VHH binders against b0bn94. Designs and how they scored, part 15

Target 1, 137 residues: b0bn94
Amino acid sequence: AEVQQLRVQEAVDAMVKSVERENIRKMQGLMFRCSANCCEDNQASMQQVHQCIERCHAPLAQAQALVTSELERFQDRLARCTMHCNDKAKDSMDAGSKELQVKRQLDSCVAKCVDDHMHLIPTMTKKIKESLSSIGK
Short names: E, the ipSAE of ESMFold2; O, the ipSAE of OpenDDE; V2, 0.75 times the mean of E and O plus 0.25 times the DockQ between their complexes.

## First folded at step 9 (VHH; framework vhh_7nfr_2)

Design k1 (at its last look DockQ between E and O 0.06; V2 from the best seeds 0.00; counts 0 for: pae O 6.1 > 2, placed apart)
Fold by OpenDDE, look of step 9:
Structure k1 (fold): chain B 137 residues (1-137), chain A 127 residues (1-127)
Amino acid sequence: as target 1 above (137 residues)
Amino acid sequence: QVQLQESGGGLVQPGGSLRLSCAASGFTFSSYAMSWVRQAPGEGREWVSYISSSGSRTYYAKSVKGRFTIARDNVKNTLYLLMDSLKSDDTAVYYCARGPFTYSWESGKYKTYFDYWGQGTQVTVSS
């Protein structure tokens, strides 16, 4: 089970890194340049500069929220699946099944959960990237 | 200066309800996602609920889903948390937080960063 969790973790990490490089990092750059421009306006009041910077930050904030929410949904779905596996294992134990047999069943169940969810990662990644690309335009 | 001020906490019986409010000032409230985060005694901070800048998207931790409702009034610059069917495990200091603004995937779970926090309001659920 732990090995399976590592698999999905690595896949998610790779996705996050991809999103960071291709989308978030660019958005960060834009935010910084935008903010810098705000600061160059010598005619602007303190309040105006502050508001300008806030506007510059908004797309990145939205991006972060979007990615976070998608990761949460993914994690929650996977967690529910694995929890279901755990419940089945408990039920089997309560029914008098041997521990080794239950462990094997649990491992198999969790493996299936991980496999099924890993298959969702490319689609999720695409969706995230598309959504991020639309932010700020 | 950014300010967040929570209110509405208190002592309540199990099964009771509370409504928390967070007054925001010093920034364009409607441009930022907001969250509620709680910290129980001896525990780390737990992300409880999230609401997007427009309010169109919400998230709830599994532990509070179905019981808590996050809302916001962008005209009043106020964030709300409606807490129903409260349990002893809900006892914590509840913080209003701006964000998240960063994320990470570590140790099988996501991590979030919030840039501003309120002082918190105590919620105690006890018989």
Scores: ipSAE 0.017, ipTM 0.367, lowest interface PAE 6.1, mean pLDDT 88
Fold by ESMFold2, look of step 9:
Structure k1 (fold): chain B 137 residues (1-137), chain A 127 residues (1-127)
Amino acid sequence: as target 1 above (137 residues)
Amino acid sequence: QVQLQESGGGLVQPGGSLRLSCAASGFTFSSYAMSWVRQAPGEGREWVSYISSSGSRTYYAKSVKGRFTIARDNVKNTLYLLMDSLKSDDTAVYYCARGPFTYSWESGKYKTYFDYWGQGTQVTVSS
């Protein structure tokens, strides 16, 4: 089942890298430029500068939270699917099925879980990017 | 260095209860999904329960659902397994494990495997 773990890892890594390049990195750049501008106000108190910088960080924090939330939902579904496969394999072993047969059943079940969830990645990516575009201001 | 330390195991009569704890150190505990995995003598490891990094999602193997409860305290960096209605079949070494699904913005990696394990705590259910 190592090959299925690698497939999921590579697909999620690619999706997150895409979202980072297209959306998150730009927001990170804006955050730093906004923060630098906060420091240029010679009239601001220490507290006012601190508050200004904290406001500059809010959009990036929201964006990261959105991506993390969608990843948690994805991993939730995949974890439940995979645990169900393990339950089936254990039931088969307890019923006396041969180890080779049980392994084939388990591998097939996990492969189906992965295939189903990998098909969801384009839709999840679109939802994430739409949600990121709605972060104000 | 990542460390996971289980405690709370012991000898219990059938129908009894135990609470397992796992103290975590050397990483940001609240950023990682956590699991309990058990291994009975002469058998492979069985994924018993899963909890998401926030604690919002929990899952259980069919063999323990309704009897075991996984929980976490992200302030104390501690993972728990409340075991009720224990049976002889629950006799095993119970491991705290990190994963299997975690993403880190710091490392840029999504992991789909249990990357760190505790040393295990023995639970024995017998008369």
Scores: ipSAE 0.282, ipTM 0.656, lowest interface PAE 3.8, mean pLDDT 84
ESMFold2 (binder alone), look of step 9: mean pLDDT 81; pTM 0.808

Design k2 (at its last look DockQ between E and O 0.06; V2 from the best seeds 0.00; counts 0 for: pae E 3.8 > 2, placed apart)
Fold by ESMFold2, look of step 9:
Structure k2 (fold): chain B 137 residues (1-137), chain A 127 residues (1-127)
Amino acid sequence: as target 1 above (137 residues)
Amino acid sequence: QVQLQESGGGLVQPGGSLRLSCAASGFTFSSYAMSWVRQAPGEGREWVSYISSSGSRTYYAKSVKGRFTIARDNVKNTLYLLMDSLKSDDTAVYYCARGPFYYSWESGKYKTYFDYWGQGTQVTVSS
């Protein structure tokens, strides 16, 4: 179960790094250039400059919220799957099964949860990148 | 420093109700999924309930579904467990726990374990 949990940790970490490098970093650059342009109007009030800068930051905030929302959906499915594994393990313990064998069954159940959900990561990544491309349009 | 402090436990008769609270500090509470976990005397820890960071999704162990309700207030940084129709089998120390399965933008890592626990609050259901 530790090996499968490390697999999902590494896969999600790699996915987020890819999304940051390919999509979010570009949006961050645009945000800073946009903010700098806000400061060029010497006729704008201080409040107007601050509001201009706030508008420039909205797309990046939206992008991070979108990635978080998609990860939440993936995370919730995985958590539900592993909670069902815990229910089955408790049922086996209550029925008198040996503790070591129950632990092996639990580990196998969690490993299957992880393996099944690992297959969803490429599709989730594609959806995230497509959605990020539409922010600001 | 991450801190989780449970409260609201006590002695109650079978069929009674309790509300547990967990005050969170030292982290951005609204960014993390949270859980309740309990431990009865002489037993291992049992995952009782889970709530997503936004509060939009909740899950329950079979043993408590329909009787317990998990909720969160992301403004007050507080997690709740509303316990109804309590049974003697519900007697345990109840822990507030952070996680599992969440991405930390601060660390750049996906976490798969409960990484912080409270001190626990005792719930005793007896005649």
Scores: ipSAE 0.260, ipTM 0.655, lowest interface PAE 3.8, mean pLDDT 84
Fold by OpenDDE, look of step 9:
Structure k2 (fold): chain B 137 residues (1-137), chain A 127 residues (1-127)
Amino acid sequence: as target 1 above (137 residues)
Amino acid sequence: QVQLQESGGGLVQPGGSLRLSCAASGFTFSSYAMSWVRQAPGEGREWVSYISSSGSRTYYAKSVKGRFTIARDNVKNTLYLLMDSLKSDDTAVYYCARGPFYYSWESGKYKTYFDYWGQGTQVTVSS
């Protein structure tokens, strides 16, 4: 089970790194440059400068919500799958199955959950990147 | 000096509602975006909701979207969090925070950083 968890975690981490490199990092750069420009307005009030900076940050705020939402959905689905595996394992134990057999079944079930969900990562990644690309100032 | 003080927390049954308030002072409230952040027992702090300085933009964590509503009164220097359809998983200390000031992608998470926090108010959802 731990091995399977590591597999999916590594895949998710790789996806996140890709998203960070190709989308988030660029958005951050834009945000910082935008914010810097706000600060160069010597005639602006403190409030105006801050509001300007806030507008600069809006895309990243939206990006946060988007990426977090997608990752949470992914994690939730995977969690539900593995929970069902656990439930089946418990049921098997209650039915008198041998522990070793139940463990094997559980491992197999979890492995399938991970495999199935890992297959979703490319599509999820594409969706996230496309959505992030549509986020503008 | 910047001050943020939360109130309105308490014990509530699942499906119940609460309204949190955050009284702000010591700064121009209307110039800053504000957020609610919560921390469940044994967990890290989790961003809950964001509202822009003018209130024109709001964002929510997926876990609370559709149930929570963030609002602000810039005349009263007060931030609000209306929490409906509360669940046990909503049990946490809820903090009022100024910001975010900046963002960072760290360890697979989109991390937000706030410069000031309140002391927090306890919300417990239990049957």
Scores: ipSAE 0.022, ipTM 0.453, lowest interface PAE 3.7, mean pLDDT 89
ESMFold2 (binder alone), look of step 9: mean pLDDT 83; pTM 0.831

Design k3 (at its last look DockQ between E and O 0.77; V2 from the best seeds 0.00; counts 0 for: pae E 6.1 > 2)
Fold by ESMFold2, look of step 9:
Structure k3 (fold): chain B 137 residues (1-137), chain A 127 residues (1-127)
Amino acid sequence: as target 1 above (137 residues)
Amino acid sequence: QVQLQESGGGLVQPGGSLRLSCAASGFTFSSYAMSWVRQAPGEGREWVSYISSSGSRTYYAKSVKGRFTIARDNVKNTLYLLMDSLKSDDTAVYYCARGPFRYSWESGKYETYFDYWGQGTQVTVSS
């Protein structure tokens, strides 16, 4: 189960790094330039400058929230799948199946969970990038 | 400095109820999914319940579904397990655990599977 989960961890990390390089980093640069412009208004009150800067940060916050939300959904699905595998293994033990057979069935069930969810990563990546492209000014 | 401290265990009659708490400190609690895991003497660990970082999604092992409720208070940094209709089979040490997995924007990587555990609290449903 550790080997299978490492596969998922590496794939998700690569996907997030791609999204960061292609989308998030550009938005961070825009956020800083926007914030600097807020400081140029000598007629603004301290409160108005702080509010201006707060608005400049909204696109980056939205982008990070989108990525986090998709990752949480993916992780929750994988966790549910593996908990179901544990339930099946417990049912088999309670029904009298041999311990070695149950362990092999559990390992196979978890491996299938991981494989199925690995196949979802390209679609998740496309959805994330499309959602991020709609953020901006 | 991550600390998880369980409490609320004890002795209870079959059919009774119990509330477990887990106080969390040393990390941003609201950024992590949390789980309850139990271990009866001489047995392996059993993943009992899971709650997402926001609390919006929960999952339960078949053995406890409909009887246990996981909850969290992200203001008080506390995880809960509300246990109803307790049975002798529920006798175990109950651990709160951080995880599985969270992507850390601060470190730029996935965090490890169940990377921190509490010391455990004993629940005994007796006889």
Scores: ipSAE 0.057, ipTM 0.489, lowest interface PAE 6.1, mean pLDDT 82
Fold by OpenDDE, look of step 9:
Structure k3 (fold): chain B 137 residues (1-137), chain A 127 residues (1-127)
Amino acid sequence: as target 1 above (137 residues)
Amino acid sequence: QVQLQESGGGLVQPGGSLRLSCAASGFTFSSYAMSWVRQAPGEGREWVSYISSSGSRTYYAKSVKGRFTIARDNVKNTLYLLMDSLKSDDTAVYYCARGPFRYSWESGKYETYFDYWGQGTQVTVSS
């Protein structure tokens, strides 16, 4: 089971790194430059500068929230799948199956869950990147 | 440091009810999905229930569905398990577990497996 979890984790990490490099990092740069400009207004009040910086930060916050939300949905689906695998394993044990057999079935089930969900990652990535591209426009 | 502390276990009659609590500290509780896992004597650990970080999504093992309710209070950093219509087969040590993990922008980490467990609380259902 651990090896399967590692597969998903590596795939998700790769996706996140891609999104960070291609989208989030650019948004961060914009946010910093925007914020720096806010700070250059010597006549602005503290409140005005703060509000300015908040406005500068809004796109990045939205972007991060969007990515987080998509990852949550992804993981929730995977969790559900894995939980069903556990249910089946329990049922098999209750039916008198040998522990080794149940373990193999569970591993196979979890592997299937991981495979199915890893296939969703490219589409998920595309959706995320498209959505991120529309933020701040 | 991450801390998970279960409470609320005890001895109950079949058909009885219990409410388990898990106090969490040392991390941003609201950023993590949480789960309850139980282990009966001589058996492996069984995934009982899952709740998303926001609490918007919950899942249950078939064996407890319709009887147990998982909930969380992200303000109090507390995870709950309401157990109704308890059966003898529900006898086990119940563990609060962090995970499957959600990605954190603060830490830059993502995990899909349980990474922290409490010490567990004993639930015994017996006539």
Scores: ipSAE 0.230, ipTM 0.628, lowest interface PAE 2.0, mean pLDDT 89
ESMFold2 (binder alone), look of step 9: mean pLDDT 82; pTM 0.813

Design k4 (at its last look DockQ between E and O 0.76; V2 from the best seeds 0.00; counts 0 for: pae E 3.0 > 2)
Fold by OpenDDE, look of step 9:
Structure k4 (fold): chain B 137 residues (1-137), chain A 127 residues (1-127)
Amino acid sequence: as target 1 above (137 residues)
Amino acid sequence: QVQLQESGGGLVQPGGSLRLSCAASGFTFSSYAMSWVRQAPGEGREWVSYISSSGSRTYYAKSVKGRFTIARDNVKNTLYLLMDSLKSDDTAVYYCARGPWTYEWSSGKYKVTFDYWGQGTQVTVSS
């Protein structure tokens, strides 16, 4: 089970890093430059500068929220699958199955969960990147 | 440092109700999914319930579905487990756990395991 969790972690981490590098980092740069420009307006009031900076942050906030939302959906599905495996394992134990057998079944079930969900990552990544590319334009 | 502290456990009769709380500190609570895990005497730990970081998604073990409700207050940094229609089989130590799916934007950390646990609170359902 631990090995399977690591597989998912590595895959999702790679996806997040890709999104960060290709999309989020660029948006962060834009946000900082935008905010810096807000601060250079010597004729603006404090309130105006604040509002300007808030506007500068909006795209990045939206982007992060979008990525978070997609991750949550992914995590939820995987969690449900894994918990279902746990339920099955418990049922097997209650039915009198041997512990070693149940453990093997559980591991197999979790492995399948991980495999099935890892296949979703490329599509999810594509969707995220496409959505992020539309933000701020 | 990350801290999780459970409370609300106790002795209750079958059919009774309890509300567990978990006070979280030392991390951005709203960035992490949270779970309740229980361990009955002589048994392994059972994943009871899961709630996403935003609280928008929840899942329950078959054994507690329809009876337990997981909730969170991200302002108060508190996780809850409302337990209704309690049964003797619900007797266990209940743990608050961070995870199993955690991501924090500020640090860029992503994990797929329960990485922190509370000390647990005892729930005993008995006539």
Scores: ipSAE 0.197, ipTM 0.592, lowest interface PAE 2.3, mean pLDDT 88
Fold by ESMFold2, look of step 9:
Structure k4 (fold): chain B 137 residues (1-137), chain A 127 residues (1-127)
Amino acid sequence: as target 1 above (137 residues)
Amino acid sequence: QVQLQESGGGLVQPGGSLRLSCAASGFTFSSYAMSWVRQAPGEGREWVSYISSSGSRTYYAKSVKGRFTIARDNVKNTLYLLMDSLKSDDTAVYYCARGPWTYEWSSGKYKVTFDYWGQGTQVTVSS
């Protein structure tokens, strides 16, 4: 389980760093420049400046929500897969299989869950980056 | 510090119902998937249900599907397990657990195990 933990952790960390560096950081820079421009209209009311700044922050908020949603989907699918592994292990124990053999089978099942879901990370990354490139101005 | 406190356990007749609660504090509850895990006397721990951080997805072990319902209230920071049609096999200590497979934005780390547990609440189903 610790080996599978490190595999997923490293892959997701790399993906998030890539998305942050290539997309999110640039959007954050644009957000700050946009917000600074909102403050330059000396004739705008306080409420108008606040609304201007809120509009500047919307693209970054949308981007962060998108990444969070995609990560939630990934972790939910992985959790469902590993719960199924636990169901199979319970069935084997109930049928009288040796405890140590069942634990080895459970570990193999979880490893397969991780392998299968690791295939999704490149596609998830591509989907995220494409969606981020189309978010707001 | 992360704290999870279960309540609502007790003694119930077969076929009866119970509602377990888990009060969460010390972390942003709405950012984490949550689970219920139970341990019968002399047995290993059994993962019985899972709910996503938003509450939009739920999963159940085969042994409890159709009888148990997991729910969360992200305003009250509380996790629930609604148990119906209880059987003697459901007798166990029930734990509220955070995770698994959770990304933590503040640290930039992915949590891949149940990283925090409550103290448990006893559920006993007997004639």
Scores: ipSAE 0.337, ipTM 0.700, lowest interface PAE 3.0, mean pLDDT 85
ESMFold2 (binder alone), look of step 9: mean pLDDT 80; pTM 0.791

Design k5 (at its last look DockQ between E and O 0.84; V2 from the best seeds 0.00; counts 0 for: pae E 5.2 > 2)
Fold by ESMFold2, look of step 9:
Structure k5 (fold): chain B 137 residues (1-137), chain A 127 residues (1-127)
Amino acid sequence: as target 1 above (137 residues)
Amino acid sequence: QVQLQESGGGLVQPGGSLRLSCAASGFTFSSYAMSWVRQAPGEGREWVSYISSSGSRTYYARSVKGRFTIARDNVKNTLYLLMDSLKSDDTAVYYCARGPFTYEWSSGKYKYTFDYWGQGTQVTVSS
């Protein structure tokens, strides 16, 4: 199942890089410009400037947390699917099935889990981008 | 350096309870999902339980569901496995493992694997 892990890693990496380039990097640029503007207020106290800068960073922090949360949910679902595959393999062993047959069954089950979850990536990507747009105004 | 150190194993009678702990250091613990994996004598490793980085989602192998509880304390950087109603089938070395979700914003990499393991703690359930 190492090849299935690589498939998931590469697909998620590509998706995250797309979201970073298209959405998050733009928000980072806005954050820096907002922060620079906070420093232009010559009547603000030291604490007021600090608070202003913290507010400028909030949208980017929210965006990164959103992407991390969606990745976590994706991983949780995939982990649950593969743990169910392990339970089925144990059932087959307990029922007296041969090791080669059990291994083929387990490998097929995990491959199905990966295929099903990779089909969800386009929908997850769309959801992430829509949610990021609502954060970025 | 990433370090995971298990503790709390021991000898216990059937029906007894144990709490395993795993102290984590060298990484941002709250950013990673964590798992417990066990290995009985003469057996392969069995994925026992999983907890998301926030602790809000947990999953269990059918063999332990309803008897074991996984928990984490993201302030103390500690993973726990609360084991109740122990059976002789639960005899194994128990490992704390990081994963299988690891994404780092600094590197831009997503990794689905158990990439770090502890040394293990022995749990023995016998009369």
Scores: ipSAE 0.126, ipTM 0.542, lowest interface PAE 5.2, mean pLDDT 83
Fold by OpenDDE, look of step 9:
Structure k5 (fold): chain B 137 residues (1-137), chain A 127 residues (1-127)
Amino acid sequence: as target 1 above (137 residues)
Amino acid sequence: QVQLQESGGGLVQPGGSLRLSCAASGFTFSSYAMSWVRQAPGEGREWVSYISSSGSRTYYARSVKGRFTIARDNVKNTLYLLMDSLKSDDTAVYYCARGPFTYEWSSGKYKYTFDYWGQGTQVTVSS
């Protein structure tokens, strides 16, 4: 099912790159500028500067956590589906099915899993981007 | 370099318990989902259990559900598999695997595959 794995990998990778380019990269820029401003305060103590920088980093950290959380939800569903396919494959083997036949069934099952979940990616992407847009406001 | 090292396998009686451990190094352990995969003699590899990077989400193969528990300690960089009520059918080499879902913010890479495996640890359930 390597081909199917590549499909979902490419789709999710494209989503992540989109989010990075449209949202995360901007947040990174803000974080760096904010941090630079912290460093310009010559009257501040080391601790104060550090705290300032930490505050500057908070929105980006929140953004990354949000994206990671959404990905985990997606991955969990896909993992469950794929593992279910494995269970069926095992059942077939135990029933005396030929290995090649079981492999084909497994590949088909995994393909269906990928198909059923790929269509969720646009919606997930939209949700992520909307949520990210609210961070820092 | 990425390293995974399993331990805790052995010979047990049916109904017995084992605890497998997997020591991880060479990568940010807390950033990766982890899995246990087993292979019995003459059979293909079976995906046994999955745990998300944070540990908040777990899933089990039907064959082990209710008997096995996957856990992780992200501070100790260790993956665990608690195996209770062991059966003869649980006899296999158990592998610790990174994945199948991996994403690293530092590199921006996403994968849907088991990309690293340990050497495995033998579990034998026999009377």
Scores: ipSAE 0.258, ipTM 0.615, lowest interface PAE 2.1, mean pLDDT 90
ESMFold2 (binder alone), look of step 9: mean pLDDT 82; pTM 0.811

Design k6 (at its last look DockQ between E and O 0.76; V2 from the best seeds 0.00; counts 0 for: pae E 3.0 > 2, SAP .67 > .668)
Fold by OpenDDE, look of step 9:
Structure k6 (fold): chain B 137 residues (1-137), chain A 127 residues (1-127)
Amino acid sequence: as target 1 above (137 residues)
Amino acid sequence: QVQLQESGGGLVQPGGSLRLSCAASGFTFSSYAMSWVRQAPGEGREWVSYISSSGSRTYYAKSVKGRFTIARDNVKNTLYLLMDSLKSDDTAVYYCARGPFTYEWSSGKYKTYFDYWGQGTQVTVSS
């Protein structure tokens, strides 16, 4: 089960890194430059500067929220799948199956969950990147 | 440091109710999904319930569905497990666990396993 968890972790991590590099990092740069410009206005009040900076942060916050939301949906689905595996394992144990056999079945079930969900990552990534590209324009 | 502390366990009669709490500290609680896991004597750990970071998504093991309710208060950094209609089979040590699927933007960390556990609280259902 741990090996399977590592697989999906690596896949999702790679996706997140891709999104960070291609989308989020650029947005961060824009946010910092925008914020710096806010600070250059010597005629602005403290409140105005703060509001300006907050506006500068809005696109990035929206982007991160979007990614988080998509990731949560993905994680929820995977969690449900793995919990179902756990339920089946328990049922098997209750039915008198041997522990080693149940463990193998559980591992197989979890592996299938991971495989099925890893197939969703490219589509999810595409959707995220497309959505992020529309933010701040 | 990350800390999870369970409370609320005890001895109850079948059909009774308990409310478990888990006090979390040392991390941004609202950024992490949380779970309850239990372990009965001589048995492996059973994933009981899951709740997303925002609390908008929950899931329950078949064995507890309809009887248990997982909830969280992100302001109080507390996880809850409401247990109704308790059965003898619910007897176990109940653990609060962070995860299993969590991502924190501030740290860039993503995990697919339970990375932190409490010490557990004993729940005994017996006539």
Scores: ipSAE 0.143, ipTM 0.545, lowest interface PAE 2.5, mean pLDDT 89
Fold by ESMFold2, look of step 9:
Structure k6 (fold): chain B 137 residues (1-137), chain A 127 residues (1-127)
Amino acid sequence: as target 1 above (137 residues)
Amino acid sequence: QVQLQESGGGLVQPGGSLRLSCAASGFTFSSYAMSWVRQAPGEGREWVSYISSSGSRTYYAKSVKGRFTIARDNVKNTLYLLMDSLKSDDTAVYYCARGPFTYEWSSGKYKTYFDYWGQGTQVTVSS
């Protein structure tokens, strides 16, 4: 189960790095250029410049919230799957199965939870990147 | 530093009720999923209940489903476990724990285990 925990950690870390480099960083650059342009209008009031800059920052904030939300959904889903594994292990113990056999079954169940959810990461990544590409349109 | 402190345990008769509380400090409580884990004498720890960071999703072990309710107050930074219809085999030390599948933004790490625990509160169900 420790090996499966490391697998998930590495895969999620790699996905976050990919989204940051390929999408978030580009949006951050656009945000700063947009903000700089807001300061070029000599006829704009102080409040108009502030509002302009605020609008420039909104897409990045939306993008960060979207990534956070998707990660939380993934976390909750994996927790649910693992908790069902614990239920199965408890059922086996209550039915009189040996502790070693139950531990082996639990570890196998958790490994399958991790493997199934690892297969979802490419789809989650695609969904995130598509959603990010539509921000600001 | 992260602090989790349980309270509300005690002696109760079968069929009784208890409310456990866990006061959290030293971290942004509303950003983390939380769990209750219990340990009966001579047994391993049993994952009892899970609540998402916002409180919108909750999960329960089969042994407690329908009898226990996990809740959180993200303004007061407090986790709760409402225990109804208590049975003798609910006797255990109950721990408040952070996690287990939590992305830590400050480190950029996905944590796949419970990373912080309270000291525990004893619940004893006997006549």
Scores: ipSAE 0.331, ipTM 0.699, lowest interface PAE 3.0, mean pLDDT 85
ESMFold2 (binder alone), look of step 9: mean pLDDT 82; pTM 0.810

